# VH-VL binders against Isomaltosyltransferase (ctsY), part 20

Target 1, 124 residues: Isomaltosyltransferase (ctsY), of Sporosarcina globispora (Bacillus globisporus) (q8rqv0r968to1091)
Amino acid sequence: VEYEAEFGVQSGVSTNTNHAGYTGTGFVDGFETLGDNVAFDVSVKAAGTYTMKVRYSSGAGNGSRAIYVNNTKVTDLALPQTTSWDTWGTATFSVSLSTGLNTVKVSYDGTSSLGINFDNIAIV
Key: E = the ipSAE of ESMFold2; O = the ipSAE of ESMFold2 at other seeds; V2 = 0.75 times the mean of E and O plus 0.25 times the DockQ between their complexes.

## First folded at step 11 (VH-VL; framework fv_becotatug)

Design j5 (from e3 with light chain L96Y; at its last look DockQ between E and O 0.12; V2 from the best seeds 0.00; counts 0 for: pae E 11.6 > 2, placed apart)
Fold by ESMFold2 at other seeds, look of step 11:
Structure j5 (fold): chain C 124 residues (1-124), chain A 120 residues (1-120), chain B 107 residues (1-107)
Amino acid sequence: as target 1 above (124 residues)
Amino acid sequence: QVQLQESGPGLVKPSETLSLTCTVSGFSISSYYVHWVRQAPGKGLEWLGVIYSSGRTDYNTPFTSRLTISVDTSKNQFSLKLSSVTAADTAVYYCAREWRGYSYGPFDYWGQGTLVTVSS
Amino acid sequence: EIVLTQSPDFQSVTPKEKVTITCRASQSIGSNIHWYQQKPDQSPKLLIKYASQSISGIPSRFSGSGSGTDFTLTINSLEAEDAATYYCHQSYRWPYTFGQGTKLEIK
């Protein structure tokens, strides 16, 4: 299932439509202040390890964003440079989720780099 | 290939409105934020504001009541209007493109700048 | 507003010297600092982005370092053409701000 970034709970970021190829009604950018994030409620039937993916654009260089699950940092997700701001890449990560509701957050923290455009996150 | 060029009157009387145009080429204006920056003679750089492709703007606090930035995508033009000018508004005015489009970053291309003098 | 304070304001330098210019932010900004060179009657030119990232077409003698509040631009072997004013710029929060500038003159 896909969670569109523009329908997540946005803190310090904004929705834009000015690059082609996003899914849904837009994408999120404006990660500039420590703690800027988009949060999603992700529900699973069973506790376990899940593979998730982020669809993103990073036209200016190799970027990164921190992934938090239930307010615990899981990883710094590498977001390799895309050919342009109108091309989109996919980055995957593994995460342990508890039965039921989990909050998954894509965040700009002290180890994050560059601006990126964030389109969606999904369970693979 | 990427070019930005400012134009407009070089002399403006006190209390009137300063009006400038930035003509751009060599990039998709829907993909980048464009900013206005000014530099008083012999002084440093001062950020004035930014326009998004949606037409939304953010302005530096001292200018929120006097500054209007707009875009005409059909003409590849951005405009700046600064009302109620004084001698303190005498400066070289630049338009600049923010690297990464709608992401936050440095200014990778600048116009050549245009001097505006506020004088009687 | 985030204040950027550069040091020094002016420096007279000799070709082939190593030159350092500092920029201090009034609060932590991560690596959201960028450096520009401005020659007389010219527009600023981007030299370094995000504290330490190089820009294509910029000579390798220019490098940057730092994070948090303290940042440095280094010119490792100064050339006569490097006489200019240098500015740091933060893109961490509105309003974007610049340092007051550092002017380098050749002896």
Scores: ipSAE 0.006, ipTM 0.568, lowest interface PAE 11.5, mean pLDDT 85
Fold by ESMFold2, look of step 11:
Structure j5 (fold): chain C 124 residues (1-124), chain A 120 residues (1-120), chain B 107 residues (1-107)
Amino acid sequence: as target 1 above (124 residues)
Amino acid sequence: QVQLQESGPGLVKPSETLSLTCTVSGFSISSYYVHWVRQAPGKGLEWLGVIYSSGRTDYNTPFTSRLTISVDTSKNQFSLKLSSVTAADTAVYYCAREWRGYSYGPFDYWGQGTLVTVSS
Amino acid sequence: EIVLTQSPDFQSVTPKEKVTITCRASQSIGSNIHWYQQKPDQSPKLLIKYASQSISGIPSRFSGSGSGTDFTLTINSLEAEDAATYYCHQSYRWPYTFGQGTKLEIK
């Protein structure tokens, strides 16, 4: 299941369309202030470990974003540099999800770096 | 307040290495792209290069063999070294912060610049 | 590399007039152009980003337009304090490049 970034709950970020190759109707940018994030309600049928994937662009360098699940930080996800701002990469991570509804956030916090463009997040 | 401040010797002899430091405050180098730009007296602006928090650099093509840019993220400082200088390297040297956004961007804050003269 | 050519190189202007400065890129760069003002013995100051986006603290008389290869900075009612050299800058790809500059003097 794919969750388009532009349909998540956006805090301090914005939807944009100024680079080619995004899925859906746009991508999310504008991660600048600590706590800027996009959040998704992710529902799973069983508790367990899931592999999730972020589709992103990081044209200026190796970026990173914090991942939160149910208000608990899970990881600082590395987002290796992409060839350009019109080139999209993927980064994967594992999370433990509870049965039913989980809130997953892609967030800019004190350990995050660089501007990035965030296209979607998915369970692989 | 965001500030960038260049420092280093104002006079460098030909064939030697020009060495400058940019000290930043009001932001962390890990959160922004930081660049060096120079301006020969009475001339336009010339981009020299950029360094990322990862330590990766991109340099303007004429400088790839002579230029080294480095960063100390714990001190919010980065450095420029330009080897084998000639009179053509006489310029005001600026460090500048790239606006953090969704694309390569403008320089939203600049240091005051420091004049480096290359002469005997 | 991407060459930016500004026009004019120099202009003597009267206060309260509209001033137009152009920047032409040697290839299409979308909206990845930015404008700076530099007064004598000062650092450049960002005026306009991404062709037309305003900057907080910059007077509203400064505006920008264009996309692709042809870009314009407009000063809609020149003030004496606007005497300076103006540069365009492309951020489309490395190496970043600047236009040669446009010097405005007040008559």
Scores: ipSAE 0.006, ipTM 0.575, lowest interface PAE 11.6, mean pLDDT 86
ESMFold2 (binder alone), look of step 11: mean pLDDT 92; pTM 0.947

Design j6 (from c05 with heavy chain Y52W; at its last look DockQ between E and O 0.88; V2 from the best seeds 0.00; counts 0 for: pae O 7.6 > 2)
Fold by ESMFold2, look of step 12:
Structure j6 (fold): chain C 124 residues (1-124), chain A 120 residues (1-120), chain B 107 residues (1-107)
Amino acid sequence: as target 1 above (124 residues)
Amino acid sequence: QVQLQESGPGLVKPSETLSLTCTVSGFSISSYYVHWVRQAPGKGLEWLGVIWSSGRTDYNTPFTSRLTISVDTSKNQFSLKLSSVTAADTAVYYCAREWRGYSYGPFDYWGQGTLVTVSS
Amino acid sequence: EIVLTQSPDFQSVTPKEKVTITCRASQSIGSNIHWYQQKPDQSPKLLIKYASQSISGIPSRFSGSGSGTDFTLTINSLEAEDAATYYCHQSYSWPLTFGQGTKLEIK
């Protein structure tokens, strides 16, 4: 199940199309100010550990973004450099989700690095 | 205080290599990207290229065989070398910082520019 | 590559008038257009980013609009210090390009 960044709840960021290879209708950039984020409402039938995949581009170097679940920071997710801004990578980590609705945020906070282009998340 | 300052020889002979530096202060060169732009006398702005923090470069098509952009992080300096110059390379050369959070994005700070004249 | 065509190339303007400058892209670029002012013997200065977003320290008389291929910079009440050349700039795709410029001159 994929959640496109451009259809998440955007705070301080914007949808752009100026690089090829995104899914859906665009990607999100403009992570420029602390607290800038995209939020998703993720519903699961059972509490447990899920795999979260973040599709991104980091053409300038190794980036990172903070991941929040239900307003609790769960990791600083490494986003290794991609070959170019038109090349997309997938960063993967395990996440604990509660039964029912979870708010998942991909956020630029004080431990985050670099500009990145954010395409989607998948929960599997 | 964000500052960018171009420097280098103002006169270069045809067929030689034009070499410029851009000295920067007031921001982390690992977190921002500096572009080179030039402007021939009485003409518009022409983007030359950029070096990313990884060392990868993007060059405008006409310059791919002649242009080298590099960075010396110990000196907070970016360098531009343009080989085999002709009179058509006479221009004011600018370095400019890209707005954070985008790629590509607008340029929020520019150096004052340095005129390079190619003349025999 | 994306060609940006500005109109007009030159405009002689009376102070306090409203001035519009247009920029047309050769393909759709969303809102990936930025405007700069360049006064004689000075470097360019960013006025507007992403078609319509204001920049801190830029007078409110400067505004931008448009999306897709057609963009406008507006100066609502021209002042004498606004005599300059104005450039649009696209950041949609490599290579980055600028419009040819619009020179504003005070009558």
Scores: ipSAE 0.205, ipTM 0.767, lowest interface PAE 4.6, mean pLDDT 90
Fold by ESMFold2 at other seeds, look of step 11:
Structure j6 (fold): chain C 124 residues (1-124), chain A 120 residues (1-120), chain B 107 residues (1-107)
Amino acid sequence: as target 1 above (124 residues)
Amino acid sequence: QVQLQESGPGLVKPSETLSLTCTVSGFSISSYYVHWVRQAPGKGLEWLGVIWSSGRTDYNTPFTSRLTISVDTSKNQFSLKLSSVTAADTAVYYCAREWRGYSYGPFDYWGQGTLVTVSS
Amino acid sequence: EIVLTQSPDFQSVTPKEKVTITCRASQSIGSNIHWYQQKPDQSPKLLIKYASQSISGIPSRFSGSGSGTDFTLTINSLEAEDAATYYCHQSYSWPLTFGQGTKLEIK
């Protein structure tokens, strides 16, 4: 299941279209202040370990974003440099989700680095 | 306190290389990006290019063969070199900091500018 | 390349007037437009970002509006210190471009 960043609940960030190659109607940028995030309501039928994929662009260098599940930080996800701001990468990690609704956030916090452009997440 | 300051020789001979530095303070050069912009006397602003923290550069089309932007992190200095200059390159040269979190974005702090005259 | 065309090129203005400056983009750029003020012999100063967002330390008489291709900068109740050249700037795509400028002088 794929969740477009521009349709998530945005806090302190904004939707933009000024780089090619995003899915949907845009991507999210503007991670400038600690706590800026995009939140998603992710529903799963069974508790367990899922694969989360984050589609992003990091044209200035190696970036990172904090991932929260149900307001608990799960990881600082590395977002390796992309060859340009018009190229997109996918970062993948394992996440534990509870049965039913989970709030998943992609957040800029004190351990995060660089500006990045955030396109979507997928849970598989 | 964020500060950017351009410096370099004010006079450059035609066909030679214009060389400028931008010394910065009050922010992390690993987290912000510095652009170069110029303004011919009595004219508007022209974007020249940017260097990203990875060392990758983006240059405006007319300058791709003549422009080199670099950084010396040990000195907090950005450098601009423009080769094969003509009188058309006479301008005030600015360095400017991009607003964090956006790329490309607006420029929130500018240096005072330095006039470079190309004349024999 | 995105061309930004400002209007007017020059305007003589009287203090306390409402002044508008327009910027038209050659293609839709959403809200990726920014406004700068440049006083004589000074560096440009960011006034408005992303069409309409205010900047800390900028007087509230400055405001911006528009989206897509047509943008305006408004000075509500102009002050004598606002005599300057004003530029719009797009960050929508490479290469970054500026409008040609609008010069305001005090009558």
Scores: ipSAE 0.204, ipTM 0.766, lowest interface PAE 4.6, mean pLDDT 90
ESMFold2, look of step 11: ipSAE 0.076; ipTM 0.720
ESMFold2 (binder alone), look of step 11: mean pLDDT 92; pTM 0.952
ESMFold2 (binder alone), look of step 12: mean pLDDT 92; pTM 0.951
ESMFold2 at other seeds, look of step 12: ipSAE 0.021; ipTM 0.679

## First folded at step 12 (VH-VL)

Design k1 (from j6 with light chain Y50K; framework fv_becotatug; at its last look DockQ between E and O 0.39; V2 from the best seeds 0.00; counts 0 for: pae E 7.0 > 2)
Fold by ESMFold2, look of step 12:
Structure k1 (fold): chain C 124 residues (1-124), chain A 120 residues (1-120), chain B 107 residues (1-107)
Amino acid sequence: as target 1 above (124 residues)
Amino acid sequence: QVQLQESGPGLVKPSETLSLTCTVSGFSISSYYVHWVRQAPGKGLEWLGVIWSSGRTDYNTPFTSRLTISVDTSKNQFSLKLSSVTAADTAVYYCAREWRGYSYGPFDYWGQGTLVTVSS
Amino acid sequence: EIVLTQSPDFQSVTPKEKVTITCRASQSIGSNIHWYQQKPDQSPKLLIKKASQSISGIPSRFSGSGSGTDFTLTINSLEAEDAATYYCHQSYSWPLTFGQGTKLEIK
C-alpha cells in the first residue's frame, strides 16, 4: 500500500513539482523548521513487523529524517545521497505496527539533516 | 549573524583564470548550500553554479567546461575559478546562501559582491 | 531553460502609490518564483519566496501573488527607499534563471 506524500497531512511543508520522476501529482519539500512533517493514517489487519519504504531524493548529500509511529520516534532513517535531485532512492526499514490505525510521520527533528524531497511511503 | 564575503583580484587578463574566494560565517556549511551569481555592469543577474555538501557541483550550461567551484571546510571558504576569461566575464561576482529545506531555493543572504574586470 | 520576462523594464513612481511588477515564465513553474530588491551598488535582498510567502524583516507593503506562468510583486503604498531594481528568480529547474529586472525610480 502506497501513500503519496502530497496527500498526507502536511505540517510546515508543501507540495512541489520542480523535479522529474515523482509519483502521483508531486512530492513534498520545505522541511525547514523542527517539527515539520507529513503524517499518514496507516491501518493494518494484524499487529506485527512491516517493511516501510520511503521514496526520496537527496541530491546534496546523505540526508536523514525521523520516523514516528503513534507519536513515538522509531528511527532516524538514513537517506543516502542520490545521483542528482532528479533521481530518486528508496530507504527501507522494519517497523512495528499495532492492529488497526497507526499514525506514521516522516519528520524533520533535531537529529535530521539536509533538505530532501519526499515522494511517498509504502507499507508492505 | 550570517555573513558572506567575496574576495580576490579585481583585474584579470584575457585567457587567464579568474579566482575568487567566499568566506562565510554564522551558519553551518554542512547544512546550507552556497551559490555563485554574477552581474555584468548595468545588466541583470546570472546564476553560475553551486557546490553541494557532498562536493558535487552543478554549473550553468555556458560555464560547464570553464568553471570550478570548491570548498575548504576548515576555513569556511568557497572558491570559484573561471578559466579562459574574456571581456564578457567582466562582472560583479556574488556568493549567496540558499534558503534551507529546498533543493533549489531562493537566496536569503548575499555577499557584498566583488567586481572583476577582464582587460588587457 | 526557463525564461522569465518582467514588465515593465522601468517605471517612474510617486510615493504612497501602489506599484505592480509582473514576471512571466516561459513554462509553468508552480509557485517556484522568488523576488529580490537591489539598490544601486548593493547586493540583492530577498523580498518574497515561493510566489507569495513573506520574509521576516521585510515590510508588509511588499506582497506577491500568482501561480503557473504569471506572477506579480506588489508594493502597497510605495516609500522613497523602495527605489531600486527588482528581479524575479525561478527555482523550478536547472539552470536557475532571473528575470531581466524592473527599475523603479521616484518621481
Scores: ipSAE 0.292, ipTM 0.794, lowest interface PAE 4.1, mean pLDDT 90
Fold by ESMFold2 at other seeds, look of step 13:
Order: C-alpha cells, then structure tokens, then sequence
Structure k1 (fold): chain C 124 residues (1-124), chain A 120 residues (1-120), chain B 107 residues (1-107)
C-alpha cells in the first residue's frame, strides 16, 4: 500500500511539482526547520514487522530523515544521494507496527540532514 | 549573523583566469548551498553555478568548460575560477546562500559583491 | 531554458501609489518564482518566495501573486526607499534564470 506524501498531513512542508518522476500529483519539499514533517495514518490487520519503502530525491548529497511510529522515533533513515534532483531513490527498512491504526511520520529532526524531495511511502 | 564576503583581484587580463573566494560565517556549510551569480554593468543577474554539500557541482551551460567552483571546509571558503576570460566576463560577482529545504533557491543571503574588470 | 520576461522594463512612480510588476515565464512553473530588490550599488535582497510567501523583515507593502506562467509583485503604497531594480527568479528548471529586471524610479 502506497501513501503519497502530498496527501499526508503536512506540517511545515509543502507540495511541489518542479521535478519530474514523482508519483501521484506531486512531492513534498520545504523541510526547513526542526519538526517539519509529513504524517500518515497506516492501518495493518496484524501486529508485526513490515517493510517500509521511502521514495525520495536527494540531489545535494546523502540526506536523512527521522522516522516515527506512534510518536516514538524508530530510526534515522539514510537517504543516499541521488544522481540529480530529477532522479528518485528508494530507502527501505523494517518497521514494527501495531494492529490497527499507526501514525507514521517522516520528520526533519536535529539528527536529520539536507533538503530532500519526498514522494511517497509504501508499507509491504 | 549570516555573512558572505567575496574577495579577489578587481582586474584580470583577457585570456587569464579569474579567481574569487567567498568567505562565509553564521551557518554550517554542510547544511546550506552557496551559489555564484554575476551581473555585468547595467545588466541583469546571471546564475553561474552551485557546489552541493557532496562536492558535486552544477554549472550554467555557457560556463561548463571554463568554470570551477570548489569549497575549503576548514576555512569556510568557497572559490570560483573562470578561465579564458574576455571583456564579456566583466561583472560584479556575488555568492549567495540558498534557502534551506529547497533544491533550486531562492537565495536568502547575498554577499556584497566584488567587481571584476577584464581589460588589457 | 525558461525565459522570464518582466514588464515594464522601467517605470517612474509616485510615492503612495500602488505599483505592480509582472513576470511571465516561457512555460508553466507552478509557484516556483521568487522576487528580489536591488537598490543602487547594493546586492539583491529577497522579498517574496514561492510566488506569494512573505519574508521576515520585509515590509508588508510587498506582496506577490500568480501561478503557472503569470506572476505579479505588488508594492501597495510605494515609499521613496523602494526606488530600485526588481528581479524575478525561477526555481523550476535548470539552468536557474532571472528576469531582465524592472527599474523603479521616484518621479
């Protein structure tokens, strides 16, 4: 299941379309200050370990974003440099989710680096 | 207290290399991107290029073969070298900081600019 | 390359009047336009980002509008200190480009 960043709950960020190759109607940029984030309501039928995929572009260098599940930080996800701002990468990691509704947040924290363009997440 | 300050020779002979530095303070050069922009006398602004935090550079197409942008992180200095200059390269040269969180600008802080004249 | 065409190139303006400056892009760029003021013998200063977003420390008389190809900078009640050249800048596509400038002078 895919969750487009532009349809998540955006805090301090905004939707843009100035780079080709995004899914849906756009992507999110504007991670300017600490706490800027996109949040998703992710529902799963069973508690367990899921694979989370983050589609992004990081044309300036190796970026990173903090990932929260239910307001608990679970990782600082590395977002390796992409060839350009018009190319997209996928960062993958394992995430534990509870039965039912989980709030998943992609956040710019004190440990985060660089501006990045954030396209979507997938939970598999 | 963000500051950018350009410096370098004000006069360069044709066919030589123009060499400038931009000294920055008040921000982390690993978190922001510094661009070079120039302005010929009485003319508009022309974007030259950028160096990303990874060390990768992007240059405006007309300058690809002549322009080198680099950074010395120990000195908080960016440098610009423009080879094979002509009178058309006479301009005020600015360094400018990109607004954080975006890939293409805008530029929130600019240096004061330095005039470089290319003349025999 | 995206060409930005500003109108007018030059305008003599009277204090207290509303002044509008137009920037037209050669293709649709969404809201990826920014405005700068450059006073004589000074470096440019950012006034408006992303077509209409205000900048801290910039007087509220400066505002921006538009999306797509047509953008406007408005000075709502001009002051004498606003005599300057104004530039638009697009952040949609490489290479980054600026409009040719609009020079405002006080009558």
Amino acid sequence: as target 1 above (124 residues)
Amino acid sequence: QVQLQESGPGLVKPSETLSLTCTVSGFSISSYYVHWVRQAPGKGLEWLGVIWSSGRTDYNTPFTSRLTISVDTSKNQFSLKLSSVTAADTAVYYCAREWRGYSYGPFDYWGQGTLVTVSS
Amino acid sequence: EIVLTQSPDFQSVTPKEKVTITCRASQSIGSNIHWYQQKPDQSPKLLIKKASQSISGIPSRFSGSGSGTDFTLTINSLEAEDAATYYCHQSYSWPLTFGQGTKLEIK
Scores: ipSAE 0.279, ipTM 0.779, lowest interface PAE 4.1, mean pLDDT 90
ESMFold2 (binder alone), look of step 12: mean pLDDT 91; pTM 0.941
ESMFold2 at other seeds, look of step 12: ipSAE 0.157; ipTM 0.752
ESMFold2, look of step 13: ipSAE 0.035; ipTM 0.689
ESMFold2 (binder alone), look of step 13: mean pLDDT 92; pTM 0.948

Design k2 (from j6 with light chain G30Y; framework fv_becotatug; at its last look DockQ between E and O 0.68; V2 from the best seeds 0.00; counts 0 for: pae O 10.8 > 2)
Fold by ESMFold2 at other seeds, look of step 12:
Structure k2 (fold): chain C 124 residues (1-124), chain A 120 residues (1-120), chain B 107 residues (1-107)
Amino acid sequence: as target 1 above (124 residues)
Amino acid sequence: QVQLQESGPGLVKPSETLSLTCTVSGFSISSYYVHWVRQAPGKGLEWLGVIWSSGRTDYNTPFTSRLTISVDTSKNQFSLKLSSVTAADTAVYYCAREWRGYSYGPFDYWGQGTLVTVSS
Amino acid sequence: EIVLTQSPDFQSVTPKEKVTITCRASQSIYSNIHWYQQKPDQSPKLLIKYASQSISGIPSRFSGSGSGTDFTLTINSLEAEDAATYYCHQSYSWPLTFGQGTKLEIK
């Protein structure tokens, strides 16, 4: 299931359309101040380990973003440089989710780096 | 055709406020950021600041107490105010365009610049 | 704050020869370096973005290279109109900074 960044709850960031190749109606940029984030309500029918995929663009270098689940940081996700701002990559990691509703955030925190364009997440 | 043009008084008295306007055309201000940069006569380039789409601003350290950058989207105009000026603020002032979608990036279009002289 | 140091400050150059200008950052900025040309009484003009990416309308004799802390602007087969001051600019982090400039003159 895919969650488009532009339909998440945005804090300190904004939706833009000025680069091709995004899914949905846009992508999110403007990660520039500590605490800037996009949050999603992710519901699963069973507790367990899921694969989370983050689709992004990082044309200026190797970026990173912190991932929070239910207000607990679970990783600093590496976002390797893409060949340009018009190309998109996918970063993948394992996440533990509880039965029912989970709040998942893609956040710029003190260990995060660079501006990136954030397109969506997928939980598998 | 992309245009940026600075305007404002060329002479400002010490201790007063320098006020400049950057009028833009040929691009959507929702898709780009506009920065201010200055250059003292015979010197290099000095970044002053930028206003983000959220309304937040980033100012270079020496100017944090004196600089105000704002935007009027209905007029396609960016404004710069620098208070308490001295002779050290004499410079050519530029506005410059950056592609939106980066925290910071290169400046692909520049205005022609306007010289502001601070003198009594 | 990231300091950019250009070398040389000044160079007399001969047309048709290859010219290199360097820019060193005080810490790694990945490829977040951009190069500008400024001719007398003109505004700066973007030549190269993100260390090595070309700009439409800029002559192909201009190229850039490097990553991390050491960057180079190269002018192959210099032309007389390339006499100007060249600046590097980092966009990796606040505050944005420029190198001190490299002035090229024709000899």
Scores: ipSAE 0.006, ipTM 0.601, lowest interface PAE 10.8, mean pLDDT 86
Fold by ESMFold2, look of step 12:
Structure k2 (fold): chain C 124 residues (1-124), chain A 120 residues (1-120), chain B 107 residues (1-107)
Amino acid sequence: as target 1 above (124 residues)
Amino acid sequence: QVQLQESGPGLVKPSETLSLTCTVSGFSISSYYVHWVRQAPGKGLEWLGVIWSSGRTDYNTPFTSRLTISVDTSKNQFSLKLSSVTAADTAVYYCAREWRGYSYGPFDYWGQGTLVTVSS
Amino acid sequence: EIVLTQSPDFQSVTPKEKVTITCRASQSIYSNIHWYQQKPDQSPKLLIKYASQSISGIPSRFSGSGSGTDFTLTINSLEAEDAATYYCHQSYSWPLTFGQGTKLEIK
C-alpha cells in the first residue's frame, strides 16, 4: 500500500511539483528545521514486521531521514544520491507495526542530512 | 516575468540602522524563498540570510545579533534591517530568489542591487 | 563554515581558447555547487547549478563538472562577452558561502 507524501500530515514542509517523475499529485520538500516531518496513518491487519519503502530524490548527495513509528524513532534511513532531481530512488527497511493504526513519520531530526524530495512510502 | 527590486537609502550614518526593502513580482512569495546577499565595492559576494515560509530566519554568523529579515506578504515585499552599522557595511545589497528544489539552493533571479554607503 | 577557494583569482585570456576555473570546498559538499557570472556593474547571473546542470538561456560553451570538494567551470571556446567575474556558491549547509571570485579579462 502506497501513501503519497503530499497527502500525509505535513509539519514544517510543503508540497511541490517542480520536478518530474513523482507519483500522485506532487512530492514534499522543505525539510528545514529539526522536527519537520510528514506523518501517515498506516493501518495493518496484524502486528508484525513489514517492509517500508521510501521513494525519494536526492540530487545533490547522500541524504538521510529519521523514521518514527508511534512516536518512537526506529532508524536513520540512508537516502543515497540520485542521478538528478528528476530521478527517484527507493530506500527500503524493515519496520515493526502494531495491529491497527500506526503513525509513521518521515522526519528531519538532529542526525538527518541534506535536502531531499520525498514522494511516497509503501508498506508491504 | 520574474522581477526583484531593492530600494532604500543610499547613505546611512555609523551606529544607525540600515533598512532596505525588496519588492517582487512575477512569482508568489509563498512559493519561493528570497535571500539577501551583499557585495562590498571591489569585493566578493556575502550571503546575509533568508526568511522561510514558516517565518523562521537563517542569518550568516557575523550578522546573527544585528540582522532582521521580514516579509509583508500583502505588499510582496521583503525587508532587511541591519543595526549598528559601520563603514564595513558599505556594499551593494541584493535580494535574490532561490531556485525551487530544496532549501538551500542556487539563486536564479537577482535584483539590480542598491548601494548603501555608511559614512560619517 | 565551508570555505570555497577559487583558482585563479585573475586570468587574462584570448578569444576562442578553453578556460577553466576551479573551486575547492573545505569539506565535501557532494554536488551542491553553483556558478554565477557577474559583469561590471551588473547583478550576478546563474550559469550552472548543482555542479553540472545546465540553465536555460546560457550558452552551451559553459559547462561544469566535479563532485565532493573539487569543481570546475569550463568555457569551451571563450567569447569577448565572457569577460566577467565568476563565483562559485555552495548551498550544502548553513551558512551559504561564495568563492572569492575569478576575474576574466580579454587580451
Scores: ipSAE 0.007, ipTM 0.597, lowest interface PAE 10.3, mean pLDDT 87
ESMFold2 (binder alone), look of step 12: mean pLDDT 92; pTM 0.952

